Miniprotein binders against a7ua95r516to809. Designs and how they scored, part 49

Target 1, 294 residues: a7ua95r516to809
Amino acid sequence: ASLSLLSISDLVPDLQFIFFWMSNAIEILYFIQQKSPAYMQTIELMDDKAGSKESLLSATISANEEAMTILEEVIMYTFQQCVYYITKTLYVVLPGLLDCNPFGTEPSSEQCRRAAGVCVCAVCVMPEAVRRVVSVFQTTSDLLQQYQVHSEIQSQMFAYLFFFTNVSLFNQLIDKGPARGWFQRSRVLQIQASVKILLDWAKGAGHNHLAQKFFAKFCSTVTILASPPQQLSQMSWKALCAEHPSLKPVQLHRILTQYQLMAELGPLPIWQPSSEDEAYIYRTVDLLESFENH

## First folded at step 16 (miniprotein)

Design dl6
Fold by ESMFold2, last read:
Structure dl6 (fold): chain B 294 residues (1-294), chain A 95 residues (1-95)
Amino acid sequence: as target 1 above (294 residues)
Amino acid sequence: SLRKRAEELERKAQELKEKVEELRREAEEKGAPEEVEELLKYAEELAEAAKWLARLAEIALERGDPRLARLLLRAAKILLDLAELLIKEAERMME
C-alpha cells in the first residue's frame, strides 16, 4: 500500500539531481557545438610551418565528435530516468480522474469560498484527483524551468507525459469501464469535465499543441461517449471515423457498443462499419494501446 | 577505482587550467601571434568543461550511478586530452 500515498513531492530530490546532470550536459554539448566551428576556423588558417596542422585538425574533429556523442547519451539517459520517475507517479494518480466528480463541492473548495467570501482561487475549485495529476505536471514544469532545460527537451518531456497519460486513461476506461460503471452518462460527463481541467492546464502552461496531439484518442473517446443520443445515432460510421481519426476500428466499435448499451437504445446495431473496416472491428490485439513508442 | 579516476581527472583539469593562465600571460608578454591566444582560450574552456564533467561524475558516484559517472568521465578525458594537445601546440608556436 505504500504506493497509494506516493506523491511527486517525494521524488523531487531525486529529480533535482537528474535535471542538474541533464542541464549541465546540455550546456557543455552546446559549448562544443557553438565554439568548435570558430576554433576550427582558426586552426585551418594557421601557418603549417611545423607540418602539424592536419594532425591537430583531425584530432580536434575526432575529439569533438566523440564528446558530443557521449554527451548526447548522457542527455538521453537522464531524460529516460526523469520519465521513469514521473510516470511512476502518474500511473498511481491517473485512475482517480475516472472516478472523481468535478461538479461537486470539494471540502477545500468550500473552505476557500467561506474564508474569503467569494473565492476565485483555482486550486480551491479543482477536485483532489485532478489536482494530483496537475501537481505532477506543474512540478515537472517548475523543475524544467528552474534548471533552464532547453525548450525542445521540455517539449519532448511533456509529449511523452501526455502520451503516457492518454494511454493509461484510455486503457483503463476500455478495460475496467464496464465493471466500474464509467460508461454511464453521468460518469462520462464528470470525466469530460475533469479532462477539460487538465487540457486547460496544458494550454495555460504553453503545451496546447502537444496536448491536442497526444490526448486525441482519449478525448475522442470521451467526446463520443458524452454526445447526446439523438445527435450520435444520426451520425454514420464513416462520419465518426472522419471526425475521430485517432480511434482504430476496434476501438470505435467498442466505444459505440458501450454507448448503445448504456443509453438503452436497443440491441439492433445503429452504426454499421464500412465493409473494409468490418474486418478490423474484432481485432482485440489492437484494442488497448501500448506504452511503447513503436 | 572509478572515484580515484574522477579525482585524478579533476586535479589534472585544474593543473591544465592554471598552466593555460600562465601561458596566456607569457604569450601577451612575448607578443605571440593571435592564433596562440585563440588556442590557449580554447584549451582553457575545454579544461574547465572537463573539470566540471569530473565533478558531475563524482556526484553521480555519490548517488550510486556508476554508469552515468563512466559516461561523464569518458567525456571529461576526451576534452582534457584535446586541451593538452592544444596547449602543446601553443607552446611550440611560442618558441
Scores: ipSAE 0.780, ipTM 0.944, lowest interface PAE 0.5, mean pLDDT 86
Fold by OpenDDE base, fold request of step 18:
Structure dl6 (fold): chain B 294 residues (1-294), chain A 95 residues (1-95)
Amino acid sequence: as target 1 above (294 residues)
Amino acid sequence: SLRKRAEELERKAQELKEKVEELRREAEEKGAPEEVEELLKYAEELAEAAKWLARLAEIALERGDPRLARLLLRAAKILLDLAELLIKEAERMME
């Protein structure tokens, strides 16, 4: 199937095996980590006959360390595979979130996977574009729970997925937003509403802190763009920096510049960057977020 | 082949578990020190873990991931080798 047709449901069979390997590897790693010290202590307390104790202890330490290293590699490998497949599906569905009109009355094309027939669950009442994104996260959550993956790994998974989503949405909005009209207030309000639905889902799924942390840049951007001109024009550069600390100076400057153009505002002295930020607003290399630094 | 290695490791794991059971009986009959039982218990648990790793490797092979299978089999082998060392020490302590 073409990448454009790839759904998370198509990947579930493969993902199930990956989560299975990951979960079992974690369990075995945990076994080694928890029990090996006690057994090593037993060896240490043994009578030393002809140096056999020291040799056995050394061998035990070495074997456990090597085994744990390999298991950690297995866990990392399987984690990366999960991320790879899940982010592919996100890549396909995330653009739809920016084009989504959550205020529309268009019927959902997808049926609830949780119930037969017409479902009125929180997911089913979502706009289709939002539901597709949420479905990826929900499927991931369900699989993690199904295979009882360690909570730390679950947190890391969602942290990365939210990071990826934020970077993707932010970069698309900054890069393509002006040309696609996503900086128009009416469109921004649609985006804001869609993101709120996603954040509400994350809150309901127990990932509120992670979502707030990793979506901060995108949310800040949307918040600024959603602000009425009358309100935003009263805010200084310093005030905006303080209110939106997740945005780099170059990012804030770009957002404000594009906002100014869109709203047909003249130059606003109060939006002038501080002397300390003046050098940073021209660092275009820092404008878009990178996927590499996570 | 990786499959044959997996099967061999599973077999070896089972053999070691059986050996542990045998030695436990002997240890009880001889009134061996508690340390012997602890070593045997550790060896048994390692053998069981190795058996699981070997099974996971077989599944990885079936799913077309020989890289993952090799990692799992390597870990299984390490654990089995350690189990065997522990069993040998237990045997020595019972002489």
Scores: ipSAE 0.786, ipTM 0.933, lowest interface PAE 0.5, mean pLDDT 91
Fold by ESMFold2, look of step 17:
Structure dl6 (fold): chain B 294 residues (1-294), chain A 95 residues (1-95)
Amino acid sequence: as target 1 above (294 residues)
Amino acid sequence: SLRKRAEELERKAQELKEKVEELRREAEEKGAPEEVEELLKYAEELAEAAKWLARLAEIALERGDPRLARLLLRAAKILLDLAELLIKEAERMME
């Protein structure tokens, strides 16, 4: 299938094997880290009549260290493969969040259609674009649980997926927003509602702290753009920096410039960057985020 | 080939597990020191882990990932070599 049709469900069989390898490697690494010290203590207590005790201790320590290093490489390799497959699907589905209308969409799932006569509301009727993104996150969560992947690894996986999502949405908004009309207020409010659905999923899944941390830049951008002109025009550059520390000066400046254009406002002295920040507002290299920044 | 190596390591791991089980019975019957039993328990767990790693490598080869398979077999061999050393020491202590 084409990249625009890539689905996480098509990747589940491959992901199942990768999580299986990862989970088993973690279990064996745990054995070496947690159980082997007791056995090494036993070796230390042995009678050394043949002079073999030091050799055996040395071999045990060396083998454990080398095996742990290799197993850590296996875990990293399998983690990177999971990330590769999952982010391919995210890259395809994330742009749709910027174009969808969560307020008036028709039901997109068969279960939602069946429930329409009983208890279906705009919040329950999730736009298809949002549903596709949630499906990637939910499928990932289900697989991690199914294979009993260690909770620290699960957290690292979602930290990266939220980081990737933030970078993708932020870069698309900044880069394509002017041409696509995404800075128009009605569109910003639609985007804000769609992101709220994602944040609610993350909270319900136990990942609220990761979502708050890694979505901060995109959320700050949308919050600024959604602010009424009456309110925003009374906030100075320094106040906006303090309220939105995730935004670099060049990013905040670009967002405010687009806001002025959308609201048909003239230049506002209160939004003039501080002298410290003025050196940085035109650094185009800092405007878009790197997918490798974590 | 890499597949033959994976099958050989799995077979060797199984052979060591069976040898350890027999030696543990012998050590118990002879009333060997507790250290012998602990070394044999360790060797058994290492051989079991090595067998799992070899099986995982076979699956990786079936799915076309020889890099993953090589990593898994390297770990399996390390654990199996250690298990063999522990068995030899346990046998010396039972003499």
Scores: ipSAE 0.778, ipTM 0.942, lowest interface PAE 0.5, mean pLDDT 85
Fold by ESMFold2, fold request of step 18:
Structure dl6 (fold): chain B 294 residues (1-294), chain A 95 residues (1-95)
Amino acid sequence: as target 1 above (294 residues)
Amino acid sequence: SLRKRAEELERKAQELKEKVEELRREAEEKGAPEEVEELLKYAEELAEAAKWLARLAEIALERGDPRLARLLLRAAKILLDLAELLIKEAERMME
């Protein structure tokens, strides 16, 4: 599919073929790894009266090793193709998460109606922006299941998709947040709720561990920004670093600077970096995350 | 062209599968050593895998991915060449 198609549903036909090739390459690799050794044992134990046994065994070993190497390359290539198309779709839909409101402004639940007009809870609907992201993850999960892709490969794919999501959201928040008002407390709470919907999807899909690992930087950022000023002001820089190890000193400094500005806590810095970290709080090269694997 | 090569490898793989079926019947008739049956069984499985890889390559070409097709055809040829070698050894052992 071209970039003009960008919705995940438009990419499904192409992804189906890629997963088809990947799954078949995995199955043939499995045959070579699991079944060929028994045949090679038979060859090894054959009568060696003629001079052909040594040549046959050598050729068999070489062919199997070469074929396995090529099939591993096929699997890697098809994996990279899947990730390329899926992340292009994610790149388009992820920014909307930072602007949406997951708290229901209107709808009352069925329970509110039955409770004689008393609303016992706000209906938290999945905003369209969140639905688009979840649709990418869910479609990917459905395709992996449909083609019976090896579970280790499924985990690696979601590890990368969650990593990509985390980097994209973090970088956009840092880059666009001041101009878009995303550091205002009410917006941070809305962002926090939207991320929780994604985390809940990941938990229900069996990827909770991966989501906790790969969303850590963005979740730490939102957790800090959502903290009440009285609570956060009592925490030292050292305590914040310990609580949020995924954040680099320059990143934590930027987040706290925006927090202090939006909470109107005065111009004098509240959080004093350690001497070791003070050398790094202005390293702008370390501010944004790379989409490349760390 | 890659498409012609893929079609040739798929056809050759099918021809080897049919030859293995014939040789297995001959081995049974002649009372050949058990090792002959094992070599022929291995060759048959390799030829089947090579046939499937060649078909996957044809589909890759149809979908415009010649890089994937070249990888699949390299694997198919390797497995098919091994199958041929196993067949030759089985034939020698049936003499």
Scores: ipSAE 0.768, ipTM 0.942, lowest interface PAE 0.5, mean pLDDT 86

Design dl6
Fold by ESMFold2, fold request of step 18:
Parts: sequence; C-alpha cells; structure tokens
Structure dl6 (fold): chain B 294 residues (1-294), chain A 95 residues (1-95)
Amino acid sequence: as target 1 above (294 residues)
Amino acid sequence: SLRKRAEELERKAQELKEKVEELRREAEEKGAPEEVEELLKYAEELAEAAKWLARLAEIALERGDPRLARLLLRAAKILLDLAELLIKEAERMME
C-alpha cells in the first residue's frame, strides 16, 4: 500500500469487511457451542427403533467439532489481519508522539479555553501527533462496537494494540533518544503529558486495566526520566527496582546512565546495581523489547 | 474453481431450506412426532448458517482472499452435510 493508504481512515473499508467476517464467524461458533446441545439432547432421547440414533449422534458430534475448529481458525485469521492493518498504521504515527510538544498549543489553547469558559478547545487542539494515535484507537473501538464483536475479542485486540504501542515507544526512546534529545528533562515532560492523553483515552474507553498493564514499562521509563535530580539521586538501585518492577536491570541501568548524562550528574554510588543484578546490566540482548510476547 | 464451489454450496443451502419448509408443513399436517419438528428446526438453522458461510466465502473471493474463502466453504459443507442427514432422518420418521 502507498504511504497515504496507511492512514486509518483509508483502511476503514478493508477493516469493515474483516470485522464483518469475524463477527459472523463468532455468531456461528456461538450457535454450535451454546444452542446445538439442545438439539443433540433431542437426538439422544429419540426412539431408536431403526438403529440410526447412534450413527446420527456420532455424525452430529463430529460435524460440530470439525466446524468449531475451522471457525476458530477463521476468527484467529481475521483477528491477525485486523491487527496487521491497524499496527501498520500505528507504526507510522507513534514516533511523532515522542517528537511533539503538547504544550506548544497551550498559549492559544489556554486563551480559547479561558475566553469560552469551557474545556472544549483543549480537546479540539490536542497535538496533531497525539490526535493521530488516538484516532487509530478510537476508530478501532468504533468498528469493534459497530460489528458487535464479543467483548473478550475486543479486550484481546486492545491488549495487543497497547502492547505494540508500549514496545514501539520504549524501543524508539531507547534507540533514538540520545540523538533526538528525548532524554532532556523538558522533552521528557512533554512526552509524559502526551502519554497521559493516551492513558486518559484508554480509561474513558473502558480499557484502563489493559493500559495500566501494557504501558507499564514505558510509563516507568518516563517517570524516572521526569524525576527531579535531587529526588532521584536519593533513591537507591534497590528502591528503583522495587518501584519499577517492569524494567529489566539492563533497561534501568541504561535509563539511569542517560539520565545522569543529561542532568550532568557523575556516577552515583547509590545507583550501583546489587550484586545479583550486576550480571544482567550489560545484557544488550535484553535492552530492547520484542514484539513477540508469546 | 473456488467460486463455483461457493455458488454450488449456497444453492444447496437454499434448496435444503426450501425442502425443510415443505417438510415442516407436511409434518404438522400429518401430526408427526415432536422430534421430527426439532430435527427439521436444527436442519434449517444449519442450512441457514451454511448459506451465510458460503456468502461470506464469495465476498472473500471478491476481495482476493482465497485462504479465508476455503476455510468458510469447508465449514459450510460440514454444516450442510449434517443438515442433509437430519432431513433424511426426519423423512424416515414421517413414513
């Protein structure tokens, strides 16, 4: 597809067909799982004068099991197709979230809000980079509801999308942060504000539990980087590990290293890893997160 | 010829639905056992599901997804074959 076709609005027609197939497969699977047993009970209670009951019951069980297996494959296939298209769009828009200034519209947005006496301008002037990410999530939510996709499948979809978002943002920050100046405190505060907007969307959409679970690593990273030097320098390695259990030792070490470089702090004895963690702080293979969690 | 298979399965599903409608009228007029009505209802629902699956497969072929279409047609055929067995048993019970 062209770069313009990676917009979520351009993909809606394709996604509509995929959700249509998925929702219909789910409905038929539900029929087999939940409603067919009553008919099978009728077969079991039939008078077996011709000796055909056992053959019919066996055929019914076999057909139901085979059909359910195939329909589960259809649901999995269509789910993967949806995720593929949505994450292609998300991959394009997520980097902008790290590079935008949500406070950059504050002077005009603040004036509009104050003059009107209502907070509608703050919502309307959401930074474009953040708006693009929210648009992907909101469009996905709207389509799932439009096609009445089962809530379990909706939760699995957003669990994966939030996981993808967390991995993408974390890896981008770690890889590109030094060159892009993203570890500067003012930039971290801007990133923190942008992520807060995403978390607020997830909470309002009923996905707070998933967002809390799957954004934990990125949020911990931003929280540490946003901490004032006098406060962070008083926290030991063990205290930081306990407060931020989502971070691996190599990740925490890298974050603290970048923090001390940008805050012009020398090495701090209190940030020396425990003897147990010393073996892990240089495991470069564990620095970046994998998009494969299974 | 995946498209021909989809069209054939949809035709068969519609044919079975029409046959079930006729048999349900006949069973009611004859005062057939209640089990006959239940088997015919089950066959009707299976044929309807198979018809939907065949339609979904046709749409998948129009959109260039023969893998999805093959899965949907496999499920459709399984449900139709079961519907035919149920209809045969219902006919036997009405004699």
Scores: ipSAE 0.781, ipTM 0.943, lowest interface PAE 0.5, mean pLDDT 86
Fold by OpenDDE base, fold request of step 18:
Structure dl6 (fold): chain B 294 residues (1-294), chain A 95 residues (1-95)
Amino acid sequence: as target 1 above (294 residues)
Amino acid sequence: SLRKRAEELERKAQELKEKVEELRREAEEKGAPEEVEELLKYAEELAEAAKWLARLAEIALERGDPRLARLLLRAAKILLDLAELLIKEAERMME
């Protein structure tokens, strides 16, 4: 099936098995970790008859270590599989977020209409493009909860998914934004509103800290672009760097340059990079974010 | 085959659990030390974990993931081997 047709709902059956394996492996690993020391102590306290105690202890240690190593590999493998499938679905739906008009009236989901008429739930009032992105995250959250996956693994998964989302959205905005008109004032405000909906969801889902951390670059970019010209033109390069530390000098410079063009502003000396940053603003290799940095 | 191995491990796990129950009864009859009961309990828990791993492996095979199945079966085997050692020690302590 073409990637364009892939929805998170289509992957749920496969994801369920992966989460099932993951959860069970974690549980068994935890069992070994918690019980092994106690049993080793029991063996240590036993009467040593014919040197069997030492041999048994050694065998117990070795077996538990090996088993835990294998289980950790199972957990890592299943984790990677989950991330792989979920990120594929995100890859498909994320571009729609940038083109979304959250101020438009879109009908509630057909499913909600059939069941209860006009649904005014938070999900149904979302623009379709935003709803699709949120649906991926919500489905992931629901599966993690359903299979009672350890909280640390949940955090790691959402960290990666938010990272991936930020990189994808940031790179698309920087690379294609000017050509797509995403730097226009009206479009920027739409993007800002859409991102806010996503962040609000993350907050409601208990992932506020992770969302703030990993969406920082994209949010900073949108914030700058959404700033009124009168306000932004009063901010120095140094002030902007300080306010948006997640942005590299080359990234900030690109954003400001595109903003200047969009707003039809003349040259602004106040946005001139510092002497320290001057060498970095031309490092185009650092302009786009890498997916490998996580 | 991996499937055959999974079935064998599941069977072995069940056999070990049955052996533990037998030895528990014998230990009670003989008034064996508490350490024997602890060893038997550990062996039982390991056998149960191994049984679950074997079942997980079977599911992995059904879903077309032999790599995952092999990992799970390997872990199951390790736990069962340890359980057998513990059972043998328990038996020795009852002599």
Scores: ipSAE 0.795, ipTM 0.937, lowest interface PAE 0.5, mean pLDDT 91
Fold by ESMFold2, fold request of step 18:
Structure dl6 (fold): chain B 294 residues (1-294), chain A 95 residues (1-95)
Amino acid sequence: as target 1 above (294 residues)
Amino acid sequence: SLRKRAEELERKAQELKEKVEELRREAEEKGAPEEVEELLKYAEELAEAAKWLARLAEIALERGDPRLARLLLRAAKILLDLAELLIKEAERMME
């Protein structure tokens, strides 16, 4: 079927080759970096009766620099290929997080609520939509470990995947939320629970600091929307900006507007933007996030 | 023809590795300076890396990625050329 090409399991064979090339390029790059100085020292200490030492040193330096540059390009190229395939899968599975019910309507779903964020085995009991996203992250983690990819590259990979996830979820919520009913109180609470499962996976996998950094905008949005009216109505615009620095004025204004509509609140003077921010709440070009992060 | 280039570089890498093995045995028999052994060891490691890069390029061509293959073969050629220079210097030092 057409959608099978977007499953992470269907992409594993291609990803295995790409990680294989990446890990081998890294290994050879580090051989050149770590071994070359010792051999250069040997060349420098040679008796130079024939006058060949200077030519050999120059050729060795030049060759090492050129080879390292090319291997860095191989690593970047293969990294970009991995990101391309993995994010195509994420793009397909992420919208389901906004539609799913992690609480369920059946008695067994209460066990999933207690299991959320406690272990990777919770994938078997969590909602299917959440499980599909976790599966992409877990499969990526397993492949990186299988091919012994350098920890710095692993961190960069997950930094980008979390960034992509945050942008995708935030943009879909802002853009489609009114039409899809995602600002309804019960839906926001369901979304919050689903995101907690993802954050707990990231913490258990050793990526907590990356998740905290790159999910901040979406998490702030959901936190505001999930707040009880009596608590949120007591927070001024300035206080909300200080509590949620990841949100741009236009974004915060839109979130509060949707909150007012769904909570059936009239205009609140305490939520009027500061004079400094007033110029920015109508910058619609800043409403949605860029996948390029301009 | 890029496939022929990859096969040529892999063959050349194997030939240099075999030559280095022969020269290392000869250097020990002749009691050559320690520097000769170090140059030959470096050349052997460079030829091994180049052989692996050429094999990785062949796999990239089989999977339809000639851009990756060209990068890998450029790196392989650079390492082989350096290995050959090291071998020639080691040979001169053993005379």
Scores: ipSAE 0.778, ipTM 0.943, lowest interface PAE 0.5, mean pLDDT 85
Fold by ESMFold2, look of step 16:
Structure dl6 (fold): chain B 294 residues (1-294), chain A 95 residues (1-95)
Amino acid sequence: as target 1 above (294 residues)
Amino acid sequence: SLRKRAEELERKAQELKEKVEELRREAEEKGAPEEVEELLKYAEELAEAAKWLARLAEIALERGDPRLARLLLRAAKILLDLAELLIKEAERMME
């Protein structure tokens, strides 16, 4: 597909073909890996009066190895295509998590009012911004299951999508937070609640371990910012580093600086970096995270 | 062209599948060694895989992805060439 589309729903037809190619390549690779050895044993046991056995066995080994290499490239290529298109749609919807208010329960929407006799809170519980992100993840999950993609590849897909989500949210918060007012305490609590809904989806979908691993940096940031001043002001730099090992010194320093501004605190001696970390708190090249995987 | 090559490989794969089916019946009637049946089963599975890879490549070309199509056809060609080799060995063993 050559089309650049923003909505995951618009991309589903193209993604269906990509997953179709991926799943078929996996099945053929599995055939070669699991069935061909038995056939090669048959070749090895053949009566070799014509002298062709060694040549046939060598050709079989060579063909299998080359075909496996090519099929692995097909699987990697199709995986990268899926991730590219899915993350394009994900990138568009993720900023809304930073702007939404999951606590702001409007008395009811017209749809919620028409649902009298059901729990109207349940109908309106998930904010639209969170629903858009969940829709990308859920659609991806549905496609992976529809095409029976191997469970290890499904896990790798969500590992990358959660990594991408973490990087996108963290970078936007750090970069745009001051201008957007995202460091205000009421705003941080709203962000924390929105992320919790997303993490609950991941847990219910069987991806709890991946979500905990790959959201750690963003979650640590929000946890620090959400902490009451009375609690946070009692935690030293060393204690904060130990509690939040996913944060680089420059990142922790920036977060504490923003916290001080919003809580109207002056510099706190207890937040002075350790001598080891002092060299790193101004490394602006390390402030934002890369979208490229290690 | 790449599309013409994909169509040729799919056709060849189907032809080999049909030849294998005929040879398996012939091998049973002649009382050929058990190894002949195993080689023919292997060739049939390889030809089927090659046929599917060629079909996948045709779809990739229809959707404008010649890089994917080339990879799929390279794999198809490799499996089909192996199937042909196995068939020739099976035929030799039936003589």
Scores: ipSAE 0.779, ipTM 0.944, lowest interface PAE 0.5, mean pLDDT 85

